VH-VL binders against UPF0166 protein aq_448. Designs and how they scored, part 23

Target 1, 96 residues: UPF0166 protein aq_448, of Aquifex aeolicus (o66756)
Amino acid sequence: MKEVLMRIYSSKEENLEDYINKLFEGGIRGAVVLQGIAGFGKGREFHSEEIEVLSYELPVVIEVVEDREKLLNFLKENRETFKNCYITFERVKVWE
Key: E = the ipSAE of ESMFold2; O = the ipSAE of OpenDDE; V2 = 0.75 times the mean of E and O plus 0.25 times the DockQ between their complexes.

## First folded at step 8 (VH-VL)

Design e3 (from c2 with heavy chain D33G D54Y, light chain S93R; framework fv_necitumumab; at its last look DockQ between E and O 0.38; V2 from the best seeds 0.00; counts 0 for: pae O 7.1 > 2, grease 19.2 > 18.9)
Fold by OpenDDE, look of step 8:
Parts: C-alpha cells; sequence; structure tokens
Structure e3 (fold): chain C 96 residues (1-96), chain A 121 residues (1-121), chain B 107 residues (1-107)
C-alpha cells in the first residue's frame, strides 16, 4: 500500500457534513476534522490562480490517511463536492 | 519551455533488460504537481501508457507491465528512467517520455521525440 | 481497464471539408478525455484536454465535445497539415488508456 496524508482545506463550515459523508460513503478508512482559529488560502483548485481573503468563519482541515490511488479516484468521482477545496497530499508511513 | 529527451540503446536482446532515461530541461522535476510518464508505441500501432513516477519517487505502473517495469528518478540530474525486464519482440516500440498534470488531469502536454527500441537476437 | 474505441479507423477527406472523429469509452470517464494529433515520425501533440478545452497554440478549427462515454473531435475545415492520426485518451482511472486512433487521410 502507498498511503498518503490528504488534507482538505475549507472555509465553508456548512459543507463539512457533506465532505465527511462523501468520505464515509466512498469507503475511506478514516477522517479527522481540525478547526483553526483563523486562516486564508490561495487557490481552491490545484491549478487555480485565485487567492482567498481571510474568512469570517473558522477554517477547517480534514485529514485523511489512505491509499493514493484510492484517494485520486475518490476525488475524481466527487469533483463537484470538493471543487472549492484546497487539497494537499503528503507521503506517510502508517504504523499499525 | 519544458523539453523532454529520451536516451538509451536502440537494440536489446531477448530476455535482457531495456533501459531508457528521460532528461528534462526548461523546468525542474522537483517542482511537483506532475506525473513523469513513459508511453510506448509499437510500429504501426497505437499508444500504451507504461507508468509514471513522481518527483518523490512514488510510482504507478500499467498492470499489463507491472511485473517487469521499474522507474526511478534522479532529481539532481533532472532525469527519470525506465527499465523493462525480460524483453521479447513484443516490447519493440518507440518509447516516449512525457509530462502530465497531477490530480485533476492526466493529459500529456509535453512529449519527448521518442526513441525506437528494437528487441532482436 | 477502460477501453477506448475510436471510429472510423480511417477518414478520407479533402482540404476544406469538415472532419468528425468519434471516441467511445467502455464506461464513463466524465470529462477526463484528451485528444492528440500524431504525424509520421513525430510524437503525439496535445490538442484537447478535459474533453473540450483547446491546448495552447491549437487552432480554433479544432474543437472537442462530449462527456461520459461519447466524445467527438471536430475539425471545421481541414488544412493540409491536419492529415494525421488522432488519438483519444482517458485519464479517469488507471491505467490511463488510449483509443486505437483515427487516420485522417487526403482523398
Amino acid sequence: as target 1 above (96 residues)
Amino acid sequence: QVQLQESGPGLVKPSQTLSLTCTVSGGSISSGGYYWSWIRQPPGKGLEWIGYIYYSGDTDYNPSLKSRVTMSVDTSKNQFSLKVNSVTAADTAVYYCARSYDFWSGYFDYWGQGTLVTVSS
Amino acid sequence: EIVMTQSPATLSLSPGERATLSCRASQSVYSYLAWYQQKPGQAPRLLIYDASNRATGIPARFSGSGSGTDFTLTISSLEPEDFAVYYCQQSYRYPWTFGGGTKAEIK
């Protein structure tokens, strides 16, 4: 398995439940939601030139550890749900 | 402008290992966000994706070739390489290296010129 | 793997005519579809990405349409330099796969 840590950044708290539901329904092994006290982001998409200003809502970060290929396919199938999210990937080793 | 160039022997004997290197110029492999891929085309036939390597060394191969394929990356030389073990005549093809975007795309926007590799005794 | 089927295998047309090339996927690939042009002795060149977006430097006479399983590449008026082999490619699922190609030849 080639696990990666995926982080989903969002400034829209109202979408959080939908994101979690999609991850669950997609068979993702687990997800943790972190809440920041403040923040802003650059592009919402990987190739976006758009820069977001500081949100009045508390930013959230969803962390997921899962197989890279599985996550890539998941995101492709759920592009509309996550289209306004900034997403990063980082290689990780899982200790079980 | 990004440029890719394949290099390696054009003739390989059956059962031996095919080895090719792609040299990237005009951009850094370590910039991230790209799949560095190998694609082959037998003479007069279509295109087959072999696999990709990320700058971190992460790879994914076509299941049809997975057992015989190994890719590597050398960020210090701005190169990535392909090895195909136990070759047969069926591996005779023009081999291309190419660049594709990560995540939301998988199209190849930059290609090498291609290099013909013939498997013959 | 997702099988990409192109039709027709060969398209014989004259300069100035409209060319319509078809690409069909064995299952939905949404909009993760690209078109390439390949001339003899050259590497493929990206024409269209994400089903309908022209790549940088591609003439306006080239257009892509479709989603899901059925896609079309249209050349509104063929130029002499447009006679080549055209490939479609899906990038929705691994392994990424290409169609068998359509050869546009001069009548």
Scores: ipSAE 0.014, ipTM 0.714, lowest interface PAE 7.1, mean pLDDT 89
Fold by ESMFold2, look of step 8:
Structure e3 (fold): chain C 96 residues (1-96), chain A 121 residues (1-121), chain B 107 residues (1-107)
Amino acid sequence: as target 1 above (96 residues)
Amino acid sequence: QVQLQESGPGLVKPSQTLSLTCTVSGGSISSGGYYWSWIRQPPGKGLEWIGYIYYSGDTDYNPSLKSRVTMSVDTSKNQFSLKVNSVTAADTAVYYCARSYDFWSGYFDYWGQGTLVTVSS
Amino acid sequence: EIVMTQSPATLSLSPGERATLSCRASQSVYSYLAWYQQKPGQAPRLLIYDASNRATGIPARFSGSGSGTDFTLTISSLEPEDFAVYYCQQSYRYPWTFGGGTKAEIK
């Protein structure tokens, strides 16, 4: 009953295909993968297209807009896949 | 070595507000990953989860109590608190504060000793 | 909300006997289930989390099993300190809920 934007912060080398397959097979309304052109994580190793032209370590963000409880249940049903992921939630209003 | 301790008045009059504080020692509320809950147990009865608060101030409350319950945190004092408005005799219980391990597991690994709150005139 | 039903309400046994306590959820909670022990005048103590994992410091005679809707706590050989009330608790969906308890008492 509450809509949220969930973001999963990842990279092309980090189980991306598995995340997308789980989301699709789990009946999640939809997901979009956005590719970052540069970034760094907790290790503070900087990644960018200018530095790592042939690298699979470029940042990606998987965005999902879905019912909050449906997403929480989905995550709990796929615990091993997502328990160590960096994930954020924000409230959103779905237009029409 | 995390320890939780409830404090507050043991006697509250009907229609008043029940206020309790849980003090955490041996660990930090601001560390993240943990959820801080209140659970109550009427004398001789089972356990009822009241709700949790996260260190950011975010809460979820049991729908049965949501209209009367407010929780808060004070990370500088390493405390979190419960208020229950408009109490009746049905709110007489031992009140426990407890730590939920994380979102994924949701079990209570540390509990306070509990404090009896009696609602009577 | 998810109702947790425990049986039996009371289990009368002697030290050394095997205890089997049942907990049933009104809908699947997968493996999001914990067991607690509570002695008179004390707070509950965590025994089992995630249906089958023993909490730190809990003796090996305690074990949990089950998934979905049906769960079991087993005490392989009861010791005098094990006579207490036992609660199950689901953490799959809010509100988190407890069972009504099973009292283990000495015959």
Scores: ipSAE 0.307, ipTM 0.787, lowest interface PAE 3.7, mean pLDDT 87
ESMFold2 (binder alone), look of step 8: mean pLDDT 93; pTM 0.955

Design e4 (from c1 with light chain S91Y; framework fv_gevokizumab; at its last look DockQ between E and O 0.10; V2 from the best seeds 0.00; counts 0 for: pae E 4.9 > 2, placed apart)
Fold by ESMFold2, look of step 8:
Structure e4 (fold): chain C 96 residues (1-96), chain A 123 residues (1-123), chain B 107 residues (1-107)
Amino acid sequence: as target 1 above (96 residues)
Amino acid sequence: QVQLQESGPGLVKPSQTLSLTCSFSGFSLSTSGVGVGWIRQPSGKGLEWLAHIDWDDDKSYNPSLKSRLTISKDTSKNQVSLKITSVTAADTAVYFCAHLYTVEYGSGYFDYWGQGTLVTVSS
Amino acid sequence: DIQMTQSTSSLSASVGDRVTITCRASQSIYSYLSWYQQKPGKAVKLLIYDASSLQSGVPSRFSGSGSGTDYTLTISSLQQEDFATYFCQQYYSYPWTFGQGTKLEIK
């Protein structure tokens, strides 16, 4: 099996809970949400903690380590949910 | 106009390596989302996906034959090649190459096909 | 591996008939399904992708439907040139697999 680190780039808004719930219900091994302190995306709007204190506009990254084919099948099953998400895969080695 | 044509040896002896070439026109393997795949059809039987190679040199093989298959491309010559090692009578089939249109999450389908080339494995 | 079953291997019909060809997957494939037409001496032709999307240049008498494990290709009014063998293919999970084919013959 080939393990990958998947990153889903998102923001602190309503969709984050939906993404996490679908990952959990889809049998994905685990997920971690990392909060960014500043960033911008395709719209080139700059977001930071100093500008967006107590705001849903702060950047987040959802990280998942899982089998590559399992993640691809999960994304296919939920393609409407994730079709506009910026998602990257990187090969990783998991140590036991 | 997308066209693909297979070229192969016609007859191969058991235990030898089968080499196939797909020559194509009307598209380029430098184009994002494009690939070429190989499918075979034994006489009177169904189709079996063998392998494909994408524009970014990502290769996928049928797991049941993976140890025997090697796919490669030459983008400048508009060619894709497939080698099958240690052939047996079970490898006798018509071999097709086809344009792969890739879709989301590593999936895709074959929208243009060559006419196929017969390869017979016989001693 | 996902097995694709076309339970009817041969089907006889007349010009003008409505024809239905079925394909069943051994597990859900989420509409990652294509239909192909094969005639001797000619290149295989893609008809339908995404279970129901008509390929450019394919006559509108062809349509696809289905979800989950059960998929159907329909020819609404059969023409002389439609006598051929029809294959389904799943592209949901590797290895990509084909149905065994349904040969449509003149009655």
Scores: ipSAE 0.208, ipTM 0.780, lowest interface PAE 4.9, mean pLDDT 87
Fold by OpenDDE, look of step 8:
Structure e4 (fold): chain C 96 residues (1-96), chain A 123 residues (1-123), chain B 107 residues (1-107)
Amino acid sequence: as target 1 above (96 residues)
Amino acid sequence: QVQLQESGPGLVKPSQTLSLTCSFSGFSLSTSGVGVGWIRQPSGKGLEWLAHIDWDDDKSYNPSLKSRLTISKDTSKNQVSLKITSVTAADTAVYFCAHLYTVEYGSGYFDYWGQGTLVTVSS
Amino acid sequence: DIQMTQSTSSLSASVGDRVTITCRASQSIYSYLSWYQQKPGKAVKLLIYDASSLQSGVPSRFSGSGSGTDYTLTISSLQQEDFATYFCQQYYSYPWTFGQGTKLEIK
């Protein structure tokens, strides 16, 4: 198969539960949510635990390894859910 | 500096097998993310993707021609070969090989091209 | 298969002109689009990849835009060396397909 690593960049203020549910319902083989300690996005607004005002908008990365075409079809069917997400694809080899 | 050069027979008879070779330099087909593809262009017409092969020896073919196409690589010689069986006049075209940059598995664009080689199918 | 349509097969322009070439896909290709320049006797040159990313070494007067099914290549100020044929290509799904090309000619 032609697997890729898909990364969905978001924040804790985003609907992470909905993202995970969509991935699960879409038959995606697996997903892991990683929490960052600091970062910034398109607006170049910095978020971290060290900011004077406590922010709960910490960076979150959802990682998925799955067949490329399956993921593209999945995203096509779920455009509304993920339309504001920053998504990347990377070539991977799966060792099982 | 990336360079590619196509070589072919120039003239092929109908029903015969067309063999093409792409010789390249400036890159290695053992490098992750690298591939080489074949594209052809009939006179006065558009471009048609035929096939490509990547560093992992993964091969992709145009479905309309898959049964007639065979692509292979020789990494040690920096060469990629394409064979087209049972050729007809419809296979007359300029054949290009190109360096493939893959952004993700199964997706990429051609960032460097050869000059092309004309192949005419005629009895 | 995804059909790529360049509705303008030929376009006449003068040096200094702003030129726009359009490419339409039969379905959304989600920015998996590249633009190429072809001149007789020269190797095909990549101009734009991923719909809007400028290939290294390509003059900044070239730019790409678009999303979904509609994409545009723009030359902000046409130079003499820009008279050529331009092709779009989708690499969203197999088979990868090209537009029929737009020949940019001197007026």
Scores: ipSAE 0.026, ipTM 0.708, lowest interface PAE 3.9, mean pLDDT 91
ESMFold2 (binder alone), look of step 8: mean pLDDT 91; pTM 0.935

Design e5 (from c1 with light chain S34N; framework fv_gevokizumab; at its last look DockQ between E and O 0.66; V2 from the best seeds 0.00; counts 0 for: pae O 6.8 > 2)
Fold by OpenDDE, look of step 8:
Structure e5 (fold): chain C 96 residues (1-96), chain A 123 residues (1-123), chain B 107 residues (1-107)
Amino acid sequence: as target 1 above (96 residues)
Amino acid sequence: QVQLQESGPGLVKPSQTLSLTCSFSGFSLSTSGVGVGWIRQPSGKGLEWLAHIDWDDDKSYNPSLKSRLTISKDTSKNQVSLKITSVTAADTAVYFCAHLYTVEYGSGYFDYWGQGTLVTVSS
Amino acid sequence: DIQMTQSTSSLSASVGDRVTITCRASQSIYSYLNWYQQKPGKAVKLLIYDASSLQSGVPSRFSGSGSGTDYTLTISSLQQEDFATYFCQQSYSYPWTFGQGTKLEIK
């Protein structure tokens, strides 16, 4: 297996449950959701608890470690769900 | 201007190893999203994808031939190499290398091709 | 493996004709479909990528359409230089696979 660390960046907290459900249903081995305190994306709009009265759009990162090919196929099959997300891949070595 | 040129032995004996080289210009294999692939075409037949390598040295192989294929790159020389071991008459074909542009989720297309080089496997 | 089938191996047409070439995948490939043109003695040329995106430098008379398993390449008004063999190729899953080709000949 060729494992990678996939990071899904999103500011849409309301979609998190859907993202996690898709990953689970897709047979992905695991996922962790991290919430940022501040950040900005492609639109160059800065989001933070100090700027937003209601912090509904704080940065969120979903981290997944899985086989690269499996993740690519997963994303292809779920393109519509993740179309507005920024996604990165990084090679990793897994120690269990 | 993107250009690719294949080079090979022309003739190879059965059971030997076929070594092919793709020399290219007009792009760098250090550029994100860029790769180089190999495709072959037996006479009068369709195209078969063999393998490709990307800027991050990630390699993809046709599963039916994976055990016999080795792809590698030399970014400093603008070259990509393909080796095929234990060749048979079935490996006789025109071999093409092509510039690969990878899109989201590991997909991609071959937007520039070499002219191809004929390799004949015969005793 | 995903099988790519071009129902027509050869097609005869005249200059000025509207020509349509079809390609079918054995399963959905989600528009990860490319079209290529091959002429003897020349490098293979990319025409369409991602089912409907026209490659830079390709004449606008070429267009691609389709979704799921069925895709088409259309030449709105055939020109003399368009007589060639055309291949579809899926890049949805490995191994990437090609159709067997459609040879467009002069009538």
Scores: ipSAE 0.016, ipTM 0.715, lowest interface PAE 6.8, mean pLDDT 90
Fold by ESMFold2, look of step 8:
Structure e5 (fold): chain C 96 residues (1-96), chain A 123 residues (1-123), chain B 107 residues (1-107)
Amino acid sequence: as target 1 above (96 residues)
Amino acid sequence: QVQLQESGPGLVKPSQTLSLTCSFSGFSLSTSGVGVGWIRQPSGKGLEWLAHIDWDDDKSYNPSLKSRLTISKDTSKNQVSLKITSVTAADTAVYFCAHLYTVEYGSGYFDYWGQGTLVTVSS
Amino acid sequence: DIQMTQSTSSLSASVGDRVTITCRASQSIYSYLNWYQQKPGKAVKLLIYDASSLQSGVPSRFSGSGSGTDYTLTISSLQQEDFATYFCQQSYSYPWTFGQGTKLEIK
């Protein structure tokens, strides 16, 4: 019943394709990957396009809009895959 | 250091509303990841989860009882209350409140419990 | 609702014995499984959370294992104070549900 925007914070070095495949296999309606041009995470090392030749260490955010309970169950079913990911939810209204 | 104590009426007549209060110390419901839940145990039977409320005022109810349950908190008094309307003999049980530690994705566990309070529904 | 089944309602064992208590879920619960100990006249005590994580202050003779639908609580060397009823509980899906309990009697 409640729609949320989920964001999974990752990098291209983390197995991004596995995350996307898990979302697809889990019946999630869709996912969008947004490319960051600079950022830092838990290691506190800066990454930017000016330095990263292949851009594989640049930050990405996977965004999903889906039912809150469906996403929570999905994450519980895939806990090992996402246990070290930084994930946020925010409520959204979806216009039909 | 964490302590919880249930208080309730002891005896309630059928069709009335049962009101329970959990008073606690050693933690605050304003702390992220913290909640309080209610579990009951009818005599000689197992444990039944009723409801819990977290620091962010999210409430979860056992669906089989949801229409009769109301959980609320008073963070300034360190109290959580549970009301059960339209009680019957089936609501006779020991009622426990417990500290809830929430984990990822809305799961959790009850790491500290009160001693329980017996409520008997009888005319 | 996810039914939690503890197939044995009572066990008798002697001090020093290794005791295993089992718990089966009606569907996979992905290790969202907790174990509790209940003694008459005392507060219920959490022993194990997340199937295998030992709660602070719980003796190391207690351990948990399992995955999917099948979970166990093991007491490696039973002590006199371990006379109690033991409950498993899933926190994977609402309503959160408990097994019916296994009463451990020390003979």
Scores: ipSAE 0.196, ipTM 0.775, lowest interface PAE 4.8, mean pLDDT 87
ESMFold2 (binder alone), look of step 8: mean pLDDT 92; pTM 0.943

Design e6 (from c1 with heavy chain G106D; framework fv_gevokizumab; at its last look DockQ between E and O 0.54; V2 from the best seeds 0.00; counts 0 for: pae O 6.8 > 2)
Fold by ESMFold2, look of step 8:
Structure e6 (fold): chain C 96 residues (1-96), chain A 123 residues (1-123), chain B 107 residues (1-107)
Amino acid sequence: as target 1 above (96 residues)
Amino acid sequence: QVQLQESGPGLVKPSQTLSLTCSFSGFSLSTSGVGVGWIRQPSGKGLEWLAHIDWDDDKSYNPSLKSRLTISKDTSKNQVSLKITSVTAADTAVYFCAHLYTVEYDSGYFDYWGQGTLVTVSS
Amino acid sequence: DIQMTQSTSSLSASVGDRVTITCRASQSIYSYLSWYQQKPGKAVKLLIYDASSLQSGVPSRFSGSGSGTDYTLTISSLQQEDFATYFCQQSYSYPWTFGQGTKLEIK
């Protein structure tokens, strides 16, 4: 079996709790949410936490390390939940 | 207009290698989410997926045919090739190539097909 | 491997009939299912993808439904041009597999 790092690119405004709950219910080993300090997506609208007022549109990345086939099956089973997410995979070696 | 055409030997002797070429027009294998697949149909029987190759050069093979299959592409010539080694009478079939639209990494559907080419394996 | 079963191999019907063709998967395939039409001497044609989405250029009398393991193709009012063999195909898991086909014939 091969391990991969999956990254789900989203925003704080997005339904993050639903994403995390789906990952948990799907038996995924674990997930970490990382917050970006600035970024833009397909619409090329710039978002930054440097604004004086906190915005829930700030970029986030959900990272998961898991078996490749397990993650692909998970995404197929939850297609509607993640259909608008930008998702990348890269092969990783897990120590221990 | 999307068009695909299979080319093959027609007749192949047992134990030899079957070589098939899919020539296509109306799309490019450099387009994200695009691929080409091979499907075969023995006379009066159902369809069997063999292999496909995607725009990013990812290849997938039917495991029941294991290392007998080799798929490759030449994007500049708009061609995809399939080789089947050590053929037997069980490999006699009509062979189709088809345009693949990849929905997720390992899922998709075949929206345009070639007319098919008959390959007969006999002595 | 996921086996796709079309329990009816041949079905007789008349022009104007409502026809339903069924396809059962050996496990849940989460609507990763397509339907194809094959006529002698012609290229195979995609009808339905994602279980229920109609392919461009396909007449609206064709529809797909189902979920889990059970899927159907419906032709609401059969026309002369619809006599053909119909295959389902799953793309949920490798190897991608087809049903054995259902042949629609004139009664």
Scores: ipSAE 0.090, ipTM 0.746, lowest interface PAE 6.0, mean pLDDT 86
Fold by OpenDDE, look of step 8:
Structure e6 (fold): chain C 96 residues (1-96), chain A 123 residues (1-123), chain B 107 residues (1-107)
Amino acid sequence: as target 1 above (96 residues)
Amino acid sequence: QVQLQESGPGLVKPSQTLSLTCSFSGFSLSTSGVGVGWIRQPSGKGLEWLAHIDWDDDKSYNPSLKSRLTISKDTSKNQVSLKITSVTAADTAVYFCAHLYTVEYDSGYFDYWGQGTLVTVSS
Amino acid sequence: DIQMTQSTSSLSASVGDRVTITCRASQSIYSYLSWYQQKPGKAVKLLIYDASSLQSGVPSRFSGSGSGTDYTLTISSLQQEDFATYFCQQSYSYPWTFGQGTKLEIK
């Protein structure tokens, strides 16, 4: 298997639960949500616990390790859900 | 300004190997998201995607022709090559190379095309 | 493979006309659809990508729409230089495939 680490960059938005549900329903082997303390995206708008009043827009990274082709097909089928996300792929070796 | 130009033998005999070269300028195949593809068009017929190669040296082939196709790049020369083995009359067509812009989920579109080069397979 | 069908192979129109060209995929291609213009002796030109995004430098009289399996290219007011052959292409899955083309001719 050609496995990759997929990272989905987003914010602590209301649609985060939808992302996780889609990954689960899509048969993806696993996903972990990481919360950042600060960051910025394409809009060059900086977000941090110090700036955010309620910290609703803190950076969030969803990490997934799965077969590359499976992930690409998954993303194609769920294009509308993830269309505004910044996504990266990195080749990985899995030890189980 | 993006420019692409195809070069080929013009005439090839059946069972021989067809070698095509795409020379381009105005972009680099080291740039993320960039690729170069080959498309052909028999006379009076539609377009057929053959193969493309991207900045990361990932290669994609038309499954119907995969066993006969080899695509490669020389980034330092701004060239992409395509080889087609065991050609027949069915391979007679105008061959185009085109600049590929890849988008998310392994998709993309051809935003700049060469003029094309005619290749005739005949005894 | 995904088949792309342009049901109209030839279309006659006059300058100033509103023209619509249709493209149908054998299955959903999720807007991974591009439109191209081909003229004899000239390089193929990209008009629309991602179903509805206008390529830079293309006149605003060109527009694309559609979703799922059905897509359309529209020329709001046909100009003399628009008489050409138009192709759709899907890039949802390999192999990438083209429609057979629609030739737009002078009426």
Scores: ipSAE 0.016, ipTM 0.714, lowest interface PAE 6.8, mean pLDDT 91
ESMFold2 (binder alone), look of step 8: mean pLDDT 91; pTM 0.939

